VH-VL binders against q9vpl3. Designs and how they scored, part 444

Target 1, 224 residues: q9vpl3
Amino acid sequence: RGKINIQRPKAPHYERARVVAVTQPKYPELPKAKSCFKTRAERTQQQQENPYNEIIAREVRNWLDHSRLVAFFHLSSITADDIFRVRVQLHKQNLHLKSYGSKIIEQAVKNTRYEAIVPLFHSNHCIVFSPDPEKTAALLRIVRRVPQMVLLGGIVEETMLSRNQLVAYAQMPGLHAVQAQLVQTLSQAPGHLIQQLQAHQNSFVQVLDVHAKNQMNEETPKST
Below, E stands for the ipSAE of ESMFold2; O stands for the ipSAE of OpenDDE; V2 stands for 0.75 times the mean of E and O plus 0.25 times the DockQ between their complexes.

## First folded at step 16 (VH-VL)

Design B97 (framework fv_cemiplimab; at its last look DockQ between E and O 0.40; V2 from the best seeds 0.70)
Fold by ESMFold2, look of step 16:
Structure B97 (fold): chain C 224 residues (1-224), chain A 122 residues (1-122), chain B 107 residues (1-107)
Amino acid sequence: as target 1 above (224 residues)
Amino acid sequence: EVQLLESGGVLVQPGGSLRLSCAASGFTFNNYAMTWVRQAPGKGLEWVSSISWSGSNTYFADSVKGRFTISRDNSKNTLYLQMNSLKGEDTAVYYCARDRFDSDYGLHMDVWGQGTLVTVSS
Amino acid sequence: DIQMTQSPSSLSASVGDSITITCRASQSISSYLNWYQQKPGKAPNLLIYGASSLQSGVPSRFSGSGSGTDFTLTIRTLQPEDFATYYCQQGYEYPRTFGPGTVVDFR
């Protein structure tokens, strides 16, 4: 077996930054050993402050890598027994109920298109992940019996959907999928073809609005 | 019923390129992240690359980073591995695997293909 | 990177024996440890995920335990089809890493 005692003929070439500041005066050549020492101290302190947050943020990124459906809920006061019963019901449908702090969500989605979701996690919340977007209807049926969970919206197929759009998606997934595919294809069209894109968007909004009105008439708004 | 079938493994010269394919059937391919694992002759398993369900996020072993690219076509239920600047140490059987995640259990590979042999020689 | 080790590297056993294989991670991986079986000339298959959860279709004579850094795979009442190489693998972080394998041989 090869021994670990291998000769090391070179120091690690470590580059922290790829850009050069144009406004900086040309400094004297700094020894890279001193720069590494200061960077070493910064790394140790940053590591101590952030390691548990990064572990949990990694979990959220893994959920996102494996979930076509993500749904966000506001969570009112609920007993541990009641939320456990809901989690079991959801789990039977391959729906995974989780909660993460807003700092963790912010770290997990930093530099992604999902940064806009971070404010949803400043208050009491829960989130449901699933690999299967066809489970959206089952999710809504289960949580309809749980007034403590108020749907805020979701992500389906990497597309942010409002509450009303998610409800409409659940009722007509085949029609929604066809219209979404057509809209996605046409969204690459030049701006002078906006009339065609506008017509498809208006039709899509109309069917979502009809489904949302049906769901809205069945739900009692929470007043606070 | 659930199957993964790799193809494209051949003999190639050092410095050459090769694209492997993995055809999926018997399950909803779009619902799953996917992974490539390789095994050099007489050696253990080595993780090569993973890709999210949508293809938006990719991950690579240091030994292949910058040389290999992973992609998927969800409309064709197919996973790809583009292998460039091939070296002798890339000689292996390449497996594709269906990937899973649950925060209670972690990442795991629950369905594997039969493998395709890539030989880098001469 | 998380280094995975296994012991023993090989063992010889008879049908009906009970055997134990251990796996150690260089840092805590919670319970995110998987076990795979590979027969000669065949693809690996998943036995156990999350340290102790049995994959569907895997016989109950297989069991796993452990958390943190130390994990075990136990095969009770070894069958002829169980002679294979067993790999542990951490599902905690990228890069995903495997142990070097344990060969379970007939004798």
Scores: ipSAE 0.763, ipTM 0.909, lowest interface PAE 1.0, mean pLDDT 80
Fold by OpenDDE, look of step 16:
Structure B97 (fold): chain C 224 residues (1-224), chain A 122 residues (1-122), chain B 107 residues (1-107)
Amino acid sequence: as target 1 above (224 residues)
Amino acid sequence: EVQLLESGGVLVQPGGSLRLSCAASGFTFNNYAMTWVRQAPGKGLEWVSSISWSGSNTYFADSVKGRFTISRDNSKNTLYLQMNSLKGEDTAVYYCARDRFDSDYGLHMDVWGQGTLVTVSS
Amino acid sequence: DIQMTQSPSSLSASVGDSITITCRASQSISSYLNWYQQKPGKAPNLLIYGASSLQSGVPSRFSGSGSGTDFTLTIRTLQPEDFATYYCQQGYEYPRTFGPGTVVDFR
């Protein structure tokens, strides 16, 4: 009586295999939890060229026409409540937090100097608009407390800035302060130059005086 | 005090050219888009042109498109309207206005100048 | 282009009266409607923006309402200084368009 090889069970007879295959409880495939996150493809497909998109694109264009500061953020798992709180804080600083679909942004910036921003909008994003670039520091201060908002970059004075550049910009003294410093620096330069020039002239005059005195002493005849 | 002051309005012949200026004071000029609106004698208000804060985008009424140009010098806090090929129908008081935008409220003009009169007559 | 209409074209009222001016857009403009006041020989002043928001410095007797295509400006307890022409303007899209105006005179 052949030892049942438990390690390599012989395939059951064809008929038995068929019965087992039919009688195996078809456990309903647990509905793959449709990740509430519609795949980018699904989100993009549903955004059919809806007349609505044009209206929203117009809004985006209007924001751009009126904003000297535009900041782009990635939104991680952030709650609606958190967004609302941030929105309120930003609004108090005349910062306007908006969220638009990638297609809308693409349509809004198509054939404009801002077309390069389109690749930034691959996930959940929000945009902050402000007419005042001096509010950049305030913006960064507010969003620093919101880890779910990740700064990606921005546009300041029609110039696209990386995240690091935007941070650096926020740390810079205001334009007027920089100008004042520049003027001070420039105003000091001529003073130093004049001093140096005068010093050289004075030294030259001294050398000439010494030379003249020496010549006068040599011309005094030794009255024998 | 926030103020807009228009200048350059004169009598000009049909086919002539004129440049209007609007000097802004009391606010950060480059933070705002600007608009020209005109009013013919005894008539209503008509939008003429708008310009973004940077000057990169400009908008025109069909009645002036191709003839008028809007520009700005942010360093001088000044808005300009270059008007070419002027017609009798262009006779109006021309106002400059400061634009504001919010997605909740739309486009609106919250500050106006006193206007400058342009007369086009033979 | 969005066409704007106003009614009435003119109205006469007494001091203390409440008056209503209507504005209609040829298509929906959401709440993007503005009201301006213009006194004779003066520049227009913004009264209401976004259909119902009162501009800073404007008396509370002025109010705006409406959405879509139909809008209303109401002046409660009319004052002598309210003698003026009132214009509605859509802030929805370019070209920006104004209503023809409503003249408010005193009896």
Scores: ipSAE 0.842, ipTM 0.933, lowest interface PAE 0.6, mean pLDDT 87
ESMFold2 (binder alone), look of step 16: mean pLDDT 94; pTM 0.958

Design B98 (framework fv_cemiplimab; at its last fold request DockQ between E and O 0.60; V2 from the best seeds 0.78)
Fold by OpenDDE, fold request of step 18:
Structure B98 (fold): chain C 224 residues (1-224), chain A 122 residues (1-122), chain B 107 residues (1-107)
Amino acid sequence: as target 1 above (224 residues)
Amino acid sequence: EVQLLESGGVLVQPGGSLRLSCAASGFTFNNYAMTWVRQAPGKGLEWVSSISWSGSNTYFADSVKGRFTISRDNSKNTLYLQMNSLKGEDTAVYYCARDRFDSKSGLYMDVWGQGTLVTVSS
Amino acid sequence: DIQMTQSPSSLSASVGDSITITCRASQSIKSYLNWYQQKPGKAPNLLIYGASSLQSGVPSRFSGSGSGTDFTLTIRTLQPEDFATYYCQQGYEYPRTFGPGTVVDFR
């Protein structure tokens, strides 16, 4: 009985190989949990007009009705714990951190002036709402410590602002301070204008005086 | 002190028009949505209308839809209710209220005015 | 529209009593229920918002509970100033709707 070479098993006869191939149990490929690999965007696209979406869309609309400040953020691999910590910090400043699906946002802002924000919600995102636009600086201060939250833009006083514009807004002095500065600037403007107008007149008068003096000097006969 | 003061309530004939005003003080008016609620004599409370902080969105009860208009002037800290085609059923004390909203609590009214009486009678 | 009901329509109680008022919604409103107190000839005052949150300045003897369709307002150790009409209101959707009210009178 020939030593069965366990290290290099001879390829079975082609007929046996065929039988083995046919008799190999075809294990159904475990349904690749399609759900685990679908991007949040793909999951949101398949959401049929679910009455649930309308309920959540209503919530978004309510937030918009009560918020003078809305900021949009991209979330990059943030943990639930980190989100919770940020939420607590924001809440202390009357800032409300929320996350909604793209379809919900689309439904909520459909046929509104905010429809242009829909493209911002193709990935993992969150929204911060506040009734007080003066909290923008506080918002940015808090989020600066959270690198996983990337500012995309926002809405302040129903005006859409880019990321840079929102940062600039946060750096502006309060409305009253700006008004005071404006009044100061306006109050100085007439003085400056008058000075400029007078400067030209004064220079003209000086030139005329010099000219007159020169003429008088030419008319003084050298009394020999 | 946070205060709302309604005005404009008078006697009007059926089919007439009236404009109510609500003056807000003691808080940043622009930060809040606002609501009108009415109460007929000896009856319960009835929601009439609400308006967003900016005035861009307005909501009305079916009983007043098409007849009433809600508006606000944030520069004057004032809420308005324009009432047209008034009926006897519109006779009520009209209250203005400050709206609040959060995802946990929903919509609620935390500050109320003292109300103004509107009487619709021939 | 969401219909709101209250029970009882009226109740008589004595100072020091504990009373409970119930409010029911025709459909689920989560925890979006508010309670208001109104005294004769006065404007309503917010007592409880979001079913169980006590409004600032309201005494702790007032408490709210419930979720979904059934809600309760409890007043512990009733005080003379608590004799009033109480209204529940849903804050879930427009139109906003109120219960018919519960009158709390002196026994």
Scores: ipSAE 0.888, ipTM 0.959, lowest interface PAE 0.4, mean pLDDT 88
Fold by ESMFold2, fold request of step 18:
Order: C-alpha cells, then sequence, then structure tokens
Structure B98 (fold): chain C 224 residues (1-224), chain A 122 residues (1-122), chain B 107 residues (1-107)
C-alpha cells in the first residue's frame, strides 16, 4: 500500500538498473594472451586452492639436485607463441624454462642457503635450469633476443651471482675450471665484509668492557 | 665411452663396515646426480641412496638410513657408499647409476655400472 | 611409499612374438615410470623413461605407454637378445621403487 518510507533510500528498479548498465560504455577487453606462464595473481590463487603444493615443491628440489646452473628472470608480457618458441630454443641447449609460485619456491628452499631468492618470485618471473653451467653463454645469447625476459641473476655451482657476475662468468667460454674459480673468487667478497663487521663488533665489546671496569672501580672506592 | 665402475665389494662379517667406490669416465661427472641400487642374489632391484650433483642433498631407503652414507668427490669423478653396521640382508650386488631428471619424465637412471658383490656372513 | 607390481611374473615366448608386460603403481605417479632390462649376470639397462620415451640406442620394437597407475611395456617381433628380466621403476618420489620383475623366457 501507499506510504513511501523516506528513511530508506529506494534502490534502482531492476529494469532501470539493467538499462543503465547496458547503455554504459563497455570498452572491448583485449584478448588475454595465451601463455605457458601464468600471471602472479593466477599463480597465487592456484597455490591457495591447490592441495598438492608439496608435490610441486618436490619438482623444484629435483631441479636443484640436478642443475649446476639456475638463472632468474623478470618476465614481462609475452605471447604464448613467443614463449613457446623460446622454450624450444632453450630446450635444444639443455636449458629448461619454468615458472613456480612464490609459496612453492619458499616451501622448496626452506631451511636452505637459497631462502634469499624467495622475494624474486613475488612478481612475474621465470627460471631456467640446466645441468651444464657451460650453457650459460648460450642462455644469454638466446635471451638477448627476448626483451621480455630480463636477467636478475642466478646460481652457478651453488653460488649466488648478480646479473653482472653471471654475464662475466658467461664470457669465459671453454675454460670450465677457470669459470668455476672465478665464481668462487667473486662470492668471497661478502665473507670479507662479514669479517670486517665482526672485527668492529669485537672492538665495540672491548670498549664497553673497559668502561664497565672503570665504572665499578670508581664506585667501590667512593662507597668506603 | 661412458662408463661407471664399482669396486670394494668383499666378504664382511655382520656388524662390519665397508666403503664402495664408483669411478666415472667418458662424461662430465659433475653435471649429474648419482644413485646406488642393490640386488640381493636371486632377487629384484632395490634403490639404496641418491645424491645431488654437488653432494649437498642425500636420500636413503629406510632399510639403510642411519647406517649408510653417500658422498662424492667431483674432482676425482668418484661416488662413494659408506656402509656401517652391516647385516645379512645387506648381501647384494651394488650398482652405481647416473641419475637424470626432467619435469616431463621424472627421475631415471640412464647409465649403470657392472656392480660389485658385497657378502655379509659370519 | 609407492608399491610397484608387475604382471606376469614370467612368460614364455618365441622369436617373432609380440608381448606385453604390465606395471601398476599403488598411487598416481603421473608418467614418471621407467623400464629396465637385465640379462643374467649383467647390469640393468634403461629402455624407456617417462612412460613412453625410448632411450637412445634402444630398438624401435620396444615401446611404452600409460599414465597415472597403469603402464605397459610392449616388445614387438621378439629377438633372441630380448629374453631377459624386465623391471619397472617409479621416478616420482623417494624412495624410488622398482617392480618385482618379469622374466621373459624362450619357449
Amino acid sequence: as target 1 above (224 residues)
Amino acid sequence: EVQLLESGGVLVQPGGSLRLSCAASGFTFNNYAMTWVRQAPGKGLEWVSSISWSGSNTYFADSVKGRFTISRDNSKNTLYLQMNSLKGEDTAVYYCARDRFDSKSGLYMDVWGQGTLVTVSS
Amino acid sequence: DIQMTQSPSSLSASVGDSITITCRASQSIKSYLNWYQQKPGKAPNLLIYGASSLQSGVPSRFSGSGSGTDFTLTIRTLQPEDFATYYCQQGYEYPRTFGPGTVVDFR
């Protein structure tokens, strides 16, 4: 019946709401590129809904057990055809292009020296695994023609390398033992920094100890 | 020629210890994970232990866990199996194998040695 | 642990026959199944990996198929060198387990 309740705003009628929605401009959405690599949001959703994360984490551990070379890339938008062609080119060189969600990577490298790599997987990425570190030059040559793959760094012989260190490593072809020696030499710089910090910490502790001894001696004579 | 050659198999008393070696040649040993498989006389194959290319990760069958250790020396192209507290059920031919992994195919062993016989008997 | 079974335990066949050996896993192993051949007094050799991929140097008369839990090895036109024991093995998880073997004897 006929009283209008002014305390409750009337929602738009279904017909009026439907007409307004139809007359609003709807811009064509670009077709989503079909890719072998999922977006970050899709990877996160799949991880949350998928009960087999440990199964996939085991795959990552198997890659690490069998790969002397691991390279990390930022991945920009790329068509499914282009990434497939890159994957085939890499596969011919025994280089294996993969992508895994950050939760899976975190689970795979938990309690290992590689925990520091987990933040790399919070954005669009891909990883290349290979048993043969001499394939690093071939990897960089192939990827140079793929601007959508931006090198972030890698792991060679279980040593983490920056982008520049990995590029330098790749430029020494045919000198396998020398390349391994170079990787070990470059990775020792963080150890020297740690030693310098530890020496500074020890000096600070010694200064505090001297101050504490002086304070105790002065207080004792003044009290008696 | 790709080859794996085991050595060190002998007769050992129960409770004894033994180290097996596997010498690799004809391929880049450092590029591969490795596996030990054993076969008791007249019986089937049993996986024993696997080791990553670097030696950082090792895996063992429950029947040998805590008694056996696996190691490798990549500079000498050699895989090792240290067997302690040996039992009669450890009597077998021990094979080393070159291990492979691909996400399409999983784990498999594409090259095998000839085997070395370990006998545990009092 | 994943248990592997094989059927038959043994079979007799003649040169020129086609035979099929089956392997069953106690749970899904995707396509991570391998087949090995072992002749008396010799080490095993890889025939098939990843359920259906033929190892280099293995004759095309060998083929593998299957996924999940059920797998087959087929040998077409048996040759004298094919009389051996055949093992399946899963490469899906540790512990990596073998089937009990199938002995193929000359009739």
Scores: ipSAE 0.788, ipTM 0.918, lowest interface PAE 0.8, mean pLDDT 81
ESMFold2, look of step 16: ipSAE 0.776; ipTM 0.914
ESMFold2 (binder alone), look of step 16: mean pLDDT 94; pTM 0.962
OpenDDE, look of step 16: ipSAE 0.795; ipTM 0.916
ESMFold2, look of step 17: ipSAE 0.773; ipTM 0.911
ESMFold2 (binder alone), look of step 17: mean pLDDT 95; pTM 0.962
OpenDDE, look of step 17: ipSAE 0.836; ipTM 0.935
ESMFold2, fold request of step 18: ipSAE 0.781, 0.788; ipTM 0.912, 0.915
ESMFold2 (binder alone), fold request of step 18: mean pLDDT 95, 95, 95; pTM 0.961, 0.963, 0.964
OpenDDE, fold request of step 18: ipSAE 0.883, 0.887; ipTM 0.958, 0.958

Design C150 (framework fv_imvotamab_arm2; at its last look DockQ between E and O 0.48; V2 from the best seeds 0.69)
Fold by ESMFold2, look of step 16:
Structure C150 (fold): chain C 224 residues (1-224), chain A 120 residues (1-120), chain B 112 residues (1-112)
Amino acid sequence: as target 1 above (224 residues)
Amino acid sequence: EVQLVQSGAEVKKPGESLKISCKGSGYSFTHYWIGWVRQMPGKGLEWMGIIYPSDSYTRYSPSFQGQVTISADKSITTAYLQWSSLKASDTAMYYCARIDYGETFSFDYWGQGTLVTVSS
Amino acid sequence: DIVMTQTPLSSPVTLGQPASISCRSSQSLVHSYGNTYLSWLQQRPGQPPRLLIYKISNRFSGVPDRFSGSGAGTDFTLKISRVEAEDVGVYYCMQATQFPYTFGGGTKVEIK
């Protein structure tokens, strides 16, 4: 039953963290034998911090519940100046770069549909939140020049997407682009309007169908 | 641009009630905490408490629990600090400030302050 | 409660010379995830506080690069490489590692 131990290593290697994230395994947990051997100092520190960590978890849960776009990244060593520049660029696009402790993420998503994201936080990480899913293309363009941030996957409209699915979503026409096409089409013959609307609808239906299937297939905990 | 704009200075008598405000703009008000900080004349800073406007969850410093009420109205992006019965010792400058646990883990943006004077 | 002790209480400085402010905490400010939530605030005369440095050494938006922070565990330092007239004011360290949040007593930086 070494697979469960791989999910909770003290210092996961980069390659191991990526394998765990890609596979997203659902294994029964063995008894928490590692926690039984914690030192007195570690137990005391955790007990003092539990109520405080719940406050921070509220913030994480709220970002998850009210962001139509969430992207998860592995974060390599990066200077304070470089991460600041990235944060500024992202903020201009209404993209909010955040970082939280892995235990806080686990508390925030416990007993929710988001529990499947916990394996993504075994290594050093950051998260980008946005209310604007149409900003996915801008996000990917900005981070492409930041090799320290490696995309792991994301959530769009409550559906978990793999790295490749998120990239594919970013290449689809945005809602704003659909609205602009409607205005442009109304200045043309009626037949062109029907063709353009159907093309955009097919794109959105494909994304929505992936969302619905992932939502039903990936749910694990019941809400309480 | 992130801004916190507080209500104007107040002159009150002991025993009166008071509610001062802090209006946030230029950011997603419900996604960030608001904290209140007191500065008595000529003194340093004291943390009073925090509120999460999304669900109005509050936490008070032990020194201020039961002495003030912190609240928020997310529909108008405003947080409040209020007293049911002011004392002369409540004379101070009161600041609101935003907290971001996902980046700074600190008070990153501050209001201009509200001077509360309690005198006969 | 974590007690934050600042030294010096007052730091008169000649324009263009460096200033250094120390902050000591009564216990470690390292959170269980390895982050240390120590901040430095500046309060210019007649103004609200503003954030200078967070998580020991990160400059906040709009803060000049002459400000730097360092330290670990319980001992922290704010440095101003070349003091300018606009740097006059009171500087506070603050910890957010646990409730209640606590501030140092302040260090007044003034021009000689």
Scores: ipSAE 0.772, ipTM 0.894, lowest interface PAE 0.9, mean pLDDT 80
Fold by OpenDDE, look of step 16:
Structure C150 (fold): chain C 224 residues (1-224), chain A 120 residues (1-120), chain B 112 residues (1-112)
Amino acid sequence: as target 1 above (224 residues)
Amino acid sequence: EVQLVQSGAEVKKPGESLKISCKGSGYSFTHYWIGWVRQMPGKGLEWMGIIYPSDSYTRYSPSFQGQVTISADKSITTAYLQWSSLKASDTAMYYCARIDYGETFSFDYWGQGTLVTVSS
Amino acid sequence: DIVMTQTPLSSPVTLGQPASISCRSSQSLVHSYGNTYLSWLQQRPGQPPRLLIYKISNRFSGVPDRFSGSGAGTDFTLKISRVEAEDVGVYYCMQATQFPYTFGGGTKVEIK
């Protein structure tokens, strides 16, 4: 019985070796412990990010607070020239197209009523601001010609709207127009009611008159 | 049209105080930053600082920190640059310019400049 | 501070000929957000500066197409395809990637 050399065990038979090789648990490589030490690059980046993020976040917040219309867009392979063209068109309508970093947006809206918009900024994006919610239709008309700008949603009169809701909103008549229409409709309602009531009465009177005339004709004795 | 109109040329003596102005028009004054830039005679451009008119938040270049004060009055859409005590070395052209961080991240519109001359 | 170095200091150009101005930064102008905040400004004699190019290659509103910007990292170039008489002036590069904002020393474009 050959002495089992514990220090240099003989290689197992080929078949056994195959089985052992296949049955050996593949341990996932331990995630290389991310060095707790931020690289100089990361530190520098953090230091550089802080002042800019703060000042630009202030701007973003101010736009959000003073805009009655805010629209969020995804940008898909749009060129600088295309953006410029759209910007010019929007500007003519007092619509302001801005582009900010996602981190800046996140900082700007943190702990605010706008925090819900953060998930919209996971890719290349732009924001259109307007003080006038009536410009929603104009905005959509302009951007429809730009397939690279995909509407994600927006805020109108402090209400967050989905893409579809924003489109629907744009199709509605302005508040003043609606009010005018309502007033007109209300002003016509009494007249219509009166006309209907009078029509029924008049019809009734006419029927009675015809009946009376027919009775009178029957009572007229044929003078022989 | 976006315009920045600056106050007129100033001639002062050393030790005097000065406040120059930059009035914005044709845009929402409170939404855009205003920066000040110095240009000494025959020299290049030097960034001095910026202000956000909405809340008067300011940042200064280290070279100008404590040397000047930048302020704004949003009610009249005007930004200011002021010195408490002028020096001869303050002789320069001073420009205000609008900054749009949402588009250019640069000085997109400039005032006509204010020449400040400080001489004994 | 980021030092911006422009070359040449002076660029005499014949009308209709191209001009090229170089701007080199002492460190990368790539911001943490991936953008490079390099701008080119034009200052005509007796006038305030005017924005020409922002973010390396974007022409500002009203800027003729004969102006173009290029570059990456630390090396940037402004090109004028055909110099016109109105292009005479001093051109500055500017970085806004970090505070303090800094300008190049300027390049004077003159007509020969």
Scores: ipSAE 0.747, ipTM 0.870, lowest interface PAE 0.6, mean pLDDT 87
ESMFold2 (binder alone), look of step 16: mean pLDDT 94; pTM 0.953

